# VH-VL binders against q9h9l3: the designs that were tried, part 184

Target 1, 176 residues: q9h9l3
Amino acid sequence: PRKMVAIDCEMVGTGPKGHVSSLARCSIVNYNGDVLYDEYILPPCHIVDYRTRWSGIRKQHMVNATPFKIARGQILKILTGKIVVGHAIHNDFKALQYFHPKSLTRDTSHIPPLNRKADCPENATMSLKHLTKKLLNRDIQVGKSGHSSVEDAQATMELYKLVEVEWEEHLARNPP
Short names: E, the ipSAE of ESMFold2; O, the ipSAE of OpenDDE; V2, 0.75 times the mean of E and O plus 0.25 times the DockQ between their complexes.

## First folded at step 10 (VH-VL)

Design n74 (framework fv_nivolumab; at its last look DockQ between E and O 0.74; V2 from the best seeds 0.62)
Fold by OpenDDE, look of step 11:
Structure n74 (fold): chain C 176 residues (1-176), chain A 124 residues (1-124), chain B 107 residues (1-107)
Amino acid sequence: as target 1 above (176 residues)
Amino acid sequence: QVQLVESGGGVVQPGRSLRLDCKASGFTFSDYDMHWVRQAPGKGLEWVAVISYDGSNKYYADSVKGRFTISRDNSKNTLFLQMNSLRAEDTAVYYCAKEGYYQSSAFLRYFDYWGQGTLVTVSS
Amino acid sequence: EIVLTQSPATLSLSPGERATLSCRASQSVDDYLAWYQQKPGQAPRLLIYDADNRATGIPARFSGSGSGTDFTLTISSLEPEDFAVYYCQQYDFWPLTFGQGTKVEIK
């Protein structure tokens, strides 16, 4: 089987009124939760809104941040050929301006068995925070200081592991 | 500027069907989950349905489940609500609503922009 | 579902006065709470999100506070255009739910 990694990104607001989501941090962990990558990333455009409440990103984090093009290359090198797990992962890929093959992508926000296990509606999109609390009895994204992309990536991986066997079998029968 | 324009409302008899459209502009439509929210005359707001950014996931309020179908055409920046087996209690102004921006792992299911609404009246 | 109870049902005040609106959740919704303003014949307008964040373009006289089950919308000094119906909405649980509304009317 292919190696599996989990990814979580934090975005800041650029462009007019900060409505463009730009990558400002990316964290990648392996199957065991070990951090493979965790960097602050400098967007190519001026940051209008740090979205600190959710992103955890502050101006000081951008001082020595890795330029986007460089970071993107580093990240893609890690993701290539792997099964990539994420939560609402389309946002991460969009921010990276990269799209991983669907057959190698696992989005924990779109796994009905995971929701069922958490006594949530199967066809509803649940937050990572909610699923993590229900299934792992762990609090993430606590407070208003912003998310930890490492913590979120780790939680995402752990959630997927709960349904991995069942979901992989499902995908084998129903390839995307 | 963000704009949402609903259409398709009107008067219809119970048991009949009606389709609502919502044309979006001023933002990247395909990046956002979209919602329908309705308001009966003189009453409060009721969430109706949500569809994911790519249309792959849908969820409904119990009051409309099995009768209503939410869909979207991202190539046309349009949100739809197919309403079947309409009932008198479905009479309401129907709003399409844009979900607020969100981070990768957190869904912020508040509505930062609303259409003007379209009135659906179900009466015999 | 999460039941949001707003109080009072009607709030009669004069321009310049302070308005305090309450929203109580049947169980904790953390800070996933929004406030909307709706005037007659108009669509709702977002005022506050995430319990205490003022939406873009919303005057400073509007503020939100609270977490868990008890939330408050405050209008520090009512302007004539502020007389409307106000709704709270939680987005921590499915289905999404609104309060029944508080009408702020002119005394």
Scores: ipSAE 0.393, ipTM 0.808, lowest interface PAE 1.6, mean pLDDT 93
Fold by ESMFold2, look of step 11:
Structure n74 (fold): chain C 176 residues (1-176), chain A 124 residues (1-124), chain B 107 residues (1-107)
Amino acid sequence: as target 1 above (176 residues)
Amino acid sequence: QVQLVESGGGVVQPGRSLRLDCKASGFTFSDYDMHWVRQAPGKGLEWVAVISYDGSNKYYADSVKGRFTISRDNSKNTLFLQMNSLRAEDTAVYYCAKEGYYQSSAFLRYFDYWGQGTLVTVSS
Amino acid sequence: EIVLTQSPATLSLSPGERATLSCRASQSVDDYLAWYQQKPGQAPRLLIYDADNRATGIPARFSGSGSGTDFTLTISSLEPEDFAVYYCQQYDFWPLTFGQGTKVEIK
């Protein structure tokens, strides 16, 4: 039995026209939803667009933010050797400049049994907001002040638990 | 910077097949989900299909399910639409479309860049 | 499927006038709404994303507002190049859907 964590990131716009997505917050929770990590992170590039509507990141959050290189080291130490659960998790790994082993990765945006439980087409990439509402009867990402990566990571872990036994057995029979 | 160029359109008879290509440049193609959107002459826009960044997941409008197949080749920065069993109502300009920036806290599936389109005409 | 109903179907206005275009969703789509401009013989051009964010290179006379079910595109002072068809699009639900369009034409 391997330890399991859920991760969610918030990103800001860097690069030309602010279209590059750079890590500005990362939250990690354990199986029970307890927060293991939650830090604002200073990207190594100039921030062009805080994307506050989605990211919740404002200029003041960057004043005491952990530099990216240091934060990445802290985060990877937590992730190493664990099953990591996320939603569209490849985007989080890209922002971390990291590739977690596929056999230890769980993406709630691409689990057909989870979609089926939500009465959604198995091939539709459903939002975390909609899956959470349909399966947990909870509203997340409420309002225009931005999303909370803690709330989102916790919701992601709860969603995975709904299909954990079935999906872990499936993956054991069909190694990635 | 971003450029999308469709090709492969033409005139075909009902029941026949066509393959559309879309060549992409000016961005990291393998980072983005890609879409096909069509527009019948004199009509509005209709979403057709999406393929995930790595090609592993595909989803289709009900009007084309079972007849069209979306695919991609990330090594060639190319998106494809295989169109089988074509019908008169498939007559349209077909656009490939790129999503805006990625953000893991929300799926932002608006289309920042469009190709110029390729016309498919299905007539007897 | 989310139906987007645009009104009016046609706006006949003169350069310099204010244009107000409406898009109503059959159920809430939060802020997941975009606006596009399409001129004859051209591909659509993104104007507004996330309900009220102007896309790169779009003039300040274009603005979006609204949330949930009711959305508005405003062109504060029409320029000759603004006479076109405008579409709204929602991206909160599958399938992605577009409104039927509002034609803004010269009076």
Scores: ipSAE 0.773, ipTM 0.913, lowest interface PAE 1.5, mean pLDDT 93
Fold by ESMFold2-Fast, scan of step 10:
Structure n74 (fold): chain C 176 residues (1-176), chain A 124 residues (1-124), chain B 107 residues (1-107)
Amino acid sequence: as target 1 above (176 residues)
Amino acid sequence: QVQLVESGGGVVQPGRSLRLDCKASGFTFSDYDMHWVRQAPGKGLEWVAVISYDGSNKYYADSVKGRFTISRDNSKNTLFLQMNSLRAEDTAVYYCAKEGYYQSSAFLRYFDYWGQGTLVTVSS
Amino acid sequence: EIVLTQSPATLSLSPGERATLSCRASQSVDDYLAWYQQKPGQAPRLLIYDADNRATGIPARFSGSGSGTDFTLTISSLEPEDFAVYYCQQYDFWPLTFGQGTKVEIK
């Protein structure tokens, strides 16, 4: 009965030489892939590097973007008490400055059965785009205009659903 | 300042073992996947192994698979490479290397910082 | 595994000249490509990442271009300290692979 959502965040570079990753967009989808949250988020620090090739974020998206503190509160209300699925999700939680219980966290970059189904090395950290191509026959993150966090969150949920039964059984026998 | 310092290199006979250590400072070690890269004398760069931020995922080049083991201790900011059944072909300078950043569901596995390297010579 | 072919193997030039180094991948690596400089006895130094982004502290004379399978590193006007070996590296696929290197030497 526990609800499940998938999350994907976009970061921009702040701090010295743009080396700090700060949250600038967050998308959350439900089990069926419907969007529950999708907002551009204004970092509290000056943006040095938009990282547009990957993030898709431009100066125009920061106009009227939701301030970090407000966005964080909204996001945490959605995530709290739910099973949260992501790809390399520790990076998203770091950007949110948030701790989510490991027992309720599912990371599609660290699920050996998922790699096995994709004919990939079981213990290698595989990219979202490669797993999605191999298992769903779908191209994501196409082009040079940046990635869609909605597309990435939707793909992540669909990938998890391929191994959900097996992985939940594994976690029940081997709690994190 | 980001710093990676390797140690443990030396001269060793074929078939024996050696452990390399890499001490990290100046960044949050537990946030990054870490790599070992080697370079044989007068040759180019060869990727050796990777370990994920939490130590749960590991992957190796075919040339070292089954003989080398990568590990880490996040409480000590230290990366390790245990090298067993060493061969003459393993003679190289071994570098520990820090991965770039994770961005937009993409792993940017370029190496923004390298250690100075430690020489491993496998000779009879 | 992705094979990266660098050309030429050796480039003999004088200070002040433009250097153009090529890296060709056996299949598309999108923009997941980096360039490194290595001087004798030293660790490699990151120059360019994501095909065209200059790393922190790297002089403006260094630039990267290309995508997919064809990549170029350009040094607009060689300085004495630029005579070194240059390696490209792809990070789209496992295992991570490097080119064989291009040596830029003084004429």
Scores: ipSAE 0.830, ipTM 0.928, lowest interface PAE 0.9, mean pLDDT 93
ESMFold2 (binder alone), look of step 11: mean pLDDT 92; pTM 0.938

Design n75 (framework fv_nivolumab)
Fold by ESMFold2-Fast, scan of step 10:
Structure n75 (fold): chain C 176 residues (1-176), chain A 124 residues (1-124), chain B 107 residues (1-107)
Amino acid sequence: as target 1 above (176 residues)
Amino acid sequence: QVQLVESGGGVVQPGRSLRLDCKASGFTFSDYDMHWVRQAPGKGLEWVAVISYDGSNKYYADSVKGRFTISRDNSKNTLFLQMNSLRAEDTAVYYCAKEGYYQSSAFLRYFDYWGQGTLVTVSS
Amino acid sequence: EIVLTQSPATLSLSPGERATLSCRASQSVDDYLAWYQQKPGQAPRLLIYDADNRATGIPARFSGSGSGTDFTLTISSLEPEDFAVYYCQQYDNFPLTFGQGTKVEIK
């Protein structure tokens, strides 16, 4: 079996009116939920909107943040060749300006058996918060000072583990 | 200069079918989940359906489930709503709506841009 | 289904007055709440998202507040163009739902 990690990224707004999502924090955890990577990342473009309500990122976090190019290299070394789990993970890969093979990608927002266990429509895109509450009886993303990408990555891995056997068998029979 | 332009509305008899199109421009269409929202004459807003950025996930309001099909063509920046087995209660202005965005593992499903709407009248 | 109840149904005021519109959810929606303005024959226009964030281009006289189940849209001093119908919308859970609307009309 390939090694498996879970990822969650925080973005800030750059570009005109802050409409571009640029990577500003990344957390990666292993199968057991141990943190492998967690760094604030300095975007190459001027930050227009910190989106602090969701990202938890403030100006002070940028002072000693790892430059995007360096952080990206570190992150890609961790992800390459591994099964990468995330929730709506295409957003994380876009922020990283990275293509990860579909055969090694697991998106917990697009796993019908996971929704079925949560009594949700199988092909609806459900939030990480909702699935975590329904299936793990845990409240994440609480409060108004931003979310923890570590907490989100850990929850995402735990959710995937609930359907891992069934879903890996499905993928073996139906390669992407 | 985000624009959403609906077309395909008209008068149709009960039990028939109609397809609505929504042409998007001014943003990267393939990055966003897209929605249909309707409004019956003189009434409030009712959410109808959503489709994920890649077209693989879809969800419908109970009132249209099994009759309506949402789809998209990212190469043409176009969203579709195929409406089958139309009923008088489906008479409404149908709006194409762009989702906010995905941020910090949260789906922000407010609608920052709406089309002008297209009227569908189901009557004999 | 999360039900949103807006009150009052109609608010009759004069230009220059303060308008306070309420939206109450049948269960907590956290901060996943938006407000829209709709004028006759037009599409809805986003005013507020995430309960208190003013959308781009929306005048400072519009503000949102609240969390959980109780939300308020305030227009500090009504301008002639503000007489319209206002809808709240929750996006905490599917199905996405709207309130029935509050009509702000000239008395």
Scores: ipSAE 0.773, ipTM 0.909, lowest interface PAE 1.2, mean pLDDT 93

Design n76 (framework fv_nivolumab)
Fold by ESMFold2-Fast, scan of step 10:
Structure n76 (fold): chain C 176 residues (1-176), chain A 124 residues (1-124), chain B 107 residues (1-107)
Amino acid sequence: as target 1 above (176 residues)
Amino acid sequence: QVQLVESGGGVVQPGRSLRLDCKASGFTFSDYDMHWVRQAPGKGLEWVAVISYDGSNKYYADSVKGRFTISRDNSKNTLFLQMNSLRAEDTAVYYCAKEGYYQSSAFLRYFDYWGQGTLVTVSS
Amino acid sequence: EIVLTQSPATLSLSPGERATLSCRASQSVDDYLAWYQQKPGQAPRLLIYDADNRATGIPARFSGSGSGTDFTLTISSLEPEDFAVYYCQQYDNYPLTFGQGTKVEIK
């Protein structure tokens, strides 16, 4: 009954020695994998480390990036009241400085049946790359030029759909 | 500034149990997956166990599976390793280790900070 | 299980010389590889992560290179404090694994 979206964020390093993770890109896709939102986001603090090999963020992307406060408002309007799927999604919510209800949150890094289908230990936190390779036979996050948050969000939604019926039944019987 | 302090090591007889504690400070403990790594005297490093930031996911090396239990208490910034059915081959310095960070839907499971280690000796 | 093989087991050099340490993985680990230094009686210290990124506070003489299955740690000019054991670690997949170590000792 509730609408479902998948989210993935890219972070850059800010603060002392670049050790703080600040939001620099956010992608949101719908149930079918269509892009609802994809924007580069300008952190309020000075970027010390672009973390480009993972984030894909370069200085050029910051020139016309949406300021954090504005982007956050846009993103929260899309997420509010929906089932939100992500991988280790607490990191995305932290970067957004946002609380999403646990009853409407689906974390593909914490779904035992998904791990079971991938022949992985049910309670291990597996990477999105590993689960996608095992279950969808697709390589994501390849090379040194950074990841695509759109690609990651799409893969995350496809992974969730593999266990959706079973997991929603589990959650109905065992509310968070 | 980041500090990890292990305790609970000692000499214990085979078949007995021992619990190790690791107290964390200088970072937001509840944001990170935490690991135990051990090193037998004169040998290399061996990964032992991991626990997710919220305690819901746990995974163990095959050598300790079914005997060791990792747990955490985020309100006390403390990581635990309950070691049951100890064997001579479990003799090692046990290190508490903090993961790097999560980035771009990837877990960067290198260890940026380690505790000083606590020695566990299993002997009669 | 991904096996990491370090070579040589022991590297005997003098201060001021260049040290080159190898780590080979049994299958691709992309860039998910770290290097640690360990001195007797001490915990390991992170040197390099993501194959070639120096950790905070690590001197410029330390550098990492490689991708996939073949990785190298280079110390451009050995200082007395650099004589230690060095370990590589992969974090591409569980279980996390370490190489057996390379001891860099004074000739």
Scores: ipSAE 0.746, ipTM 0.899, lowest interface PAE 1.4, mean pLDDT 92

Design n77 (framework fv_nivolumab)
Fold by ESMFold2-Fast, scan of step 10:
Structure n77 (fold): chain C 176 residues (1-176), chain A 124 residues (1-124), chain B 107 residues (1-107)
Amino acid sequence: as target 1 above (176 residues)
Amino acid sequence: QVQLVESGGGVVQPGRSLRLDCKASGFTFSDYDMHWVRQAPGKGLEWVAVISYDGSNKYYADSVKGRFTISRDNSKNTLFLQMNSLRAEDTAVYYCAKEGYYQSSAFLRYFDYWGQGTLVTVSS
Amino acid sequence: EIVLTQSPATLSLSPGERATLSCRASQSVDDYLAWYQQKPGQAPRLLIYDADNRATGIPARFSGSGSGTDFTLTISSLEPEDFAVYYCQQYDNWPHTFGQGTKVEIK
């Protein structure tokens, strides 16, 4: 089978009034949850809003951050040809300015069997925090000092593994 | 810049149907989950329905489940609410609402922009 | 379903006075709470999101505080245009719910 990785990105606000979401950190883990990539990333545009409560990113993290163009190249080298798992992953791909094939993309916010297993409405878009608590009995994204993209990527991979066999079979019969 | 414009409201008898439209401009419509929120005359706000950015996920308030259908056409930047089997208690101003940003694996579902609202009156 | 209770139902004050509005949740909503202002005949306007972040264009006299189950909206010195109805909203869990509103009226 194709190799599988999970990704989670942190964004900061750039552009007018900080309304544009720009990549500022990316974490990628393998199937077993081991970290393959975890770097702070310097956006090419001026940062207006660090969004620190959610991103955990502060001005000091930008001092030795990897420039966006270089980080993007490193990240795409890891993702290309692999099954990539994420939560609302279209946002991560947008921040990377990257289009990953739908046939190799797994979005844990859009897998009905996962919601059913969590005893949640199968058609609702559930948060990573909520699914992780219900299915793994683990609290993530705790406190007000920002989220850990490593923790989020690891939780996302573990959630996908709960439905992997069922969902891969579904996709084989119903290609996207 | 950002605008949401509702249309389709009117006066209808109980048991009839109406379709509401919400035309969006000034942002990338296909990137955001969209909501309908209503307000009965002189009352508070009540969340009605949501649709995901790509139209694949939909969820409804229990009060409208089975009667209302939310849909969207991203090529036309338009959100729809098909309201069937209307009841007197569905009388309200219906607002189209855009949710905030997704960031750091969190959905920030506060409503940063609202339409002007369209009045639906269900009376016999 | 998470229930939001706003108090008081009506707050009667004069221009220049401080207004403090309460919103309490039946269970923790973390920081996933927003405040809206609504004037007669108008759509609601976002004031505060993520419990304490002021929305774009909102004057500095508006501030939010709190976390978990107890939240406060403060207007440090009421201006004539601030007399309106205020709603809190949680977005931590489905369904999204609003409080019943606090009306701030002129004494």
Scores: ipSAE 0.806, ipTM 0.917, lowest interface PAE 1.1, mean pLDDT 93

Design n78 (framework fv_nivolumab)
Fold by ESMFold2-Fast, scan of step 10:
Structure n78 (fold): chain C 176 residues (1-176), chain A 124 residues (1-124), chain B 107 residues (1-107)
Amino acid sequence: as target 1 above (176 residues)
Amino acid sequence: QVQLVESGGGVVQPGRSLRLDCKASGFTFSDYDMHWVRQAPGKGLEWVAVISYDGSNKYYADSVKGRFTISRDNSKNTLFLQMNSLRAEDTAVYYCAKEGYYQSSAFLRYFDYWGQGTLVTVSS
Amino acid sequence: EIVLTQSPATLSLSPGERATLSCRASQSVDDYLAWYQQKPGQAPRLLIYDADNRATGIPARFSGSGSGTDFTLTISSLEPEDFAVYYCQQYDNWPRTFGQGTKVEIK
């Protein structure tokens, strides 16, 4: 059994008009939902848009934040060689400027059996909030003060565990 | 500058096929889910289809299921809509639409950029 | 499918007046609602997203409000270029759906 972790990152807007997504927080949990990593991260570029409604990031969180280069090293040490679970996880890997092998990546936004259990179209991309409400009867990402990346990583791991046996069998027969 | 340019529209008889192309530039095409939205003459907007950033997820409006196929070629920054078994009620301007920017846990998105549209007229 | 109902169908006003446009959803869409402006012969243009966030380059006279099922687009003082059709759109669930539009026309 390979070790498995779930990740959720929060991004802020940098670059022209704040359209570049830069890492500003990362949370990683283990299989049981215990927090392995949770840090605010200082982007190397000027923050144009905190995207606070979604990210929960405010200027005060940047005061003692870990510089990107250091945080990236810490995060990659945790992810390397493990099965990494996330929701729309390619965005997280892009913000980390990191390539994780597809064979060790599990994206809960692209698992047809998970959508089927939620009575959703199997081939539509569903939000983490919707899947968590349908399958775990839990409300996440509530209100307008931003999301908890710890809560999101924990929910993502719990969602994956609902289809883990079936999906691992599928991947063994249909390697990416 | 973000640009979406549609092509392939024209006049076609009922029961025939037509393919629409949408050429994207000014953003990383492979990072975004892409949509087709149509508008019949003098009517409102109707969502048609979506394709995920990597092409693995596709979903269609009930009115076009089984007749239309959405696809993309990320190496060419191009979105496609293959329209088969066309009907008079498919007559519309077809718009290519891009989803807004993402973050990992909150990617439900609006359409931040639209192409100019291409007219498809299905008539006998 | 979630149905969006816009009212009024047509709003006849003069430049300088305030315009208030309503969009009502058949079930909650949380804050996942956008507003678009469309002028004749043109593609729709994003004005407001997530119910109350103004898109880049959109003038401050445009504002959005509401949550759940009841949403409003306000134009505080109409400029000549604001006379157009306005559509609301939900992206909370599939299929994505639009309202039927509100036409803002010169009195």
Scores: ipSAE 0.701, ipTM 0.880, lowest interface PAE 1.8, mean pLDDT 91

Design n79 (framework fv_nivolumab)
Fold by ESMFold2-Fast, scan of step 10:
Order: structure tokens, then C-alpha cells, then sequence
Structure n79 (fold): chain C 176 residues (1-176), chain A 124 residues (1-124), chain B 107 residues (1-107)
């Protein structure tokens, strides 16, 4: 495996009226799209809103889910020292309560050349679904039964690979 | 608990500039993309501009491109709209609007909270 | 640009009646559609998002349905406070666009 992985997390609502986003699933894939990690994660707080339409998480998934503290340790061990690719990845890092170095972070929602290849406005934040449809001719996140974080992580890695050479050169000249 | 308060509106001559401010409270401002939406007197709603949570992405409606600049100061929980080269057609109530949840690699660009609006009148 | 067309422009009804408002998109917006209520002198208020999800605090008499290009907002039994202008909004693609509005007025 290369020193590069892609991540996608699912959150559920905790706290007053379910307004706090807590990690409830994490998927990590390698450069070739093979799954390195995919676990349901039990938040330390009471789940008020499963947000099933987006997360795909139901109460049954929580029965044998890995406790947050243990899952976090496993995930951080995989991410540390690697280039981590994600889409609006700051949300995933926030759910993990983790800081990843910006020099090793790649966010496919903030790569102007990627938008340009998709015939999208360079300065607009495009959804993963839109970029995947335009550039890979694939429909992801279909239906109302929730998203697959594995599917999202795989799509994110494939999108990054379309601009990898160009973007790595840009970052070498313009370090974050 | 969530509040958005606009200020800076007023009467201004064509060709002049005006800056609108939007003070946010009751949520983590730095986590959300923020928008400006306007409404001309007696007309419907028109989306104006968006800025990403960190200020790195900015996008505008064609009607205001090159004249308006959206910006934010996350340390002050404040959103700005700098309006240059104002025209009579820019006369409207300007609303600051908060984007919905970000969830599972999907941006939910409906507006769950709006400010009260600030009136901008461009007239000679 | 995706154009949203709302019909009818004006709906004249009495309290207790059922209101049905339509929003048609010039191309598919999947489920990426929201509905707002606006009263004179006030900011818009979110009613429905993702075509059929009722926003927090919105009474059960409000419901949304549809997908693709054809959407409906239904108010099962009009209350006096429901007489207002209603807007649909798509967020499937940039720029974000709104319908022209449907005014629900008292007969």
C-alpha cells in the first residue's frame, strides 16, 4: 500500500435535539480502493437522531459497535504519517477529535483543477456525488436508506487520482 | 439560540459602495458555509453568494460577479458582503443565511436559519 | 441554471381547507429541494428540506412530496397563520435557485 489513504465517516446526532454530530462509522481505503478499516462506532453519548437517511446507521448497528475511544485509537494509528484524502475532510477530523497535518491532508472539495475537469465552477464547493457523476460517470449516494462510507471513500480516492500529479506539484510549489 | 444579525444597509447613490455585516451566534460559525440571499421589493428570493467554512472557496451569482465580494472573520463570528458599483437593480433586502448540516459527504444547501434582513436602496 | 416554476401563482382558500402547492424544475434535482414560508416584513422560514423532511418545529400539517422534477407542498388544514407566500428552492446544482413563489391568501 502507498502512504496514502482515503477516509469517510458517518455521524449520528447526539446532545440537545440531536444537534451534535458524533462519529458512528468510519471507512478507510488504500490507494487501490481496498478496505483497510470499516467499523460501526458507538458514541459515548446517547444517540438522539440516527440520521439514517444520510448515515445508513440504525440501532441494530450499535449492538456490537466498537466504543469511540478504542475505534479512535485504531483509526489514528492508520492515519498517522500518511497522506489522507477525503471530501470536506475537516468534518471527519472534527468527528474523530483529531488534528491531521495540513501538509498531509488532501480535500477533494477544495481542489480547483478537479472542479475544472468536471466543468464545474472552480471556486464553488461541489458535492462528492456531483464530481463522481461528472468525472467517473457513476451514481453514488442513491436512495433514502443512507450512504455507504466505503463507497464514498473509494470514490474520493479515485477522484483524487485524476488530479494527483498536478495537485502534488502545486502543493510542492505552494506548501500549506 | 441560533441568531444571525445583519447591519450596514441604507440608501446609497448608483456607482457607490456599501458593506454589509452579519453577526452570528448560537452555533460554531467556523464549521458552516454561509450565504447571502436577497429579495427586491415585491419580488422573490435570489441567491447572491457563498463562502466556505474556512474562507477558501467563494462563489457568486452571475448578476453580482466582479462587483460583490464575500468574506468572513471566524474569530469574530462575522460574515461580510462588500458591494461595489451598486446599481438600481441591487435594491433589495439582503439576508444572511446559514447552510444546513454537512453529513456523509453531502452538502445540504438549504437554509435552516436566516437573519432579519437589511434593506439596501440604490437611488439617485 | 435550473429554473423552478411554482403553480398556482395565487391560491385563495378558507381556513380549514387543504392547500396543494406545486414546484416544477427544468431538469432533475433528485430530492435536493426545500420549501420556505414568508410573511410580510419577515425573513423566510424553512418548512421542508430534502423534498419530504419537516424542519424542526414545523407543524405536522405541512408535508412535502415528489422527486426529480415534480414537487408538492401540502398543508392538510389551513390555520390563520398559514396565509403567506411559499417558495421552493433547489440545491442540486449551482447557482442555487428559488421558485417565483405561490401566495396563499384568505378567500
Amino acid sequence: as target 1 above (176 residues)
Amino acid sequence: QVQLVESGGGVVQPGRSLRLDCKASGFTFSDYDMHWVRQAPGKGLEWVAVISYDGSNKYYADSVKGRFTISRDNSKNTLFLQMNSLRAEDTAVYYCAKEGYYQSSAFLRYFDYWGQGTLVTVSS
Amino acid sequence: EIVLTQSPATLSLSPGERATLSCRASQSVDDWLAWYQQKPGQAPRLLIYDADNRATGIPARFSGSGSGTDFTLTISSLEPEDFAVYYCQQYDNWPLTFGQGTKVEIK
Scores: ipSAE 0.676, ipTM 0.882, lowest interface PAE 1.8, mean pLDDT 91

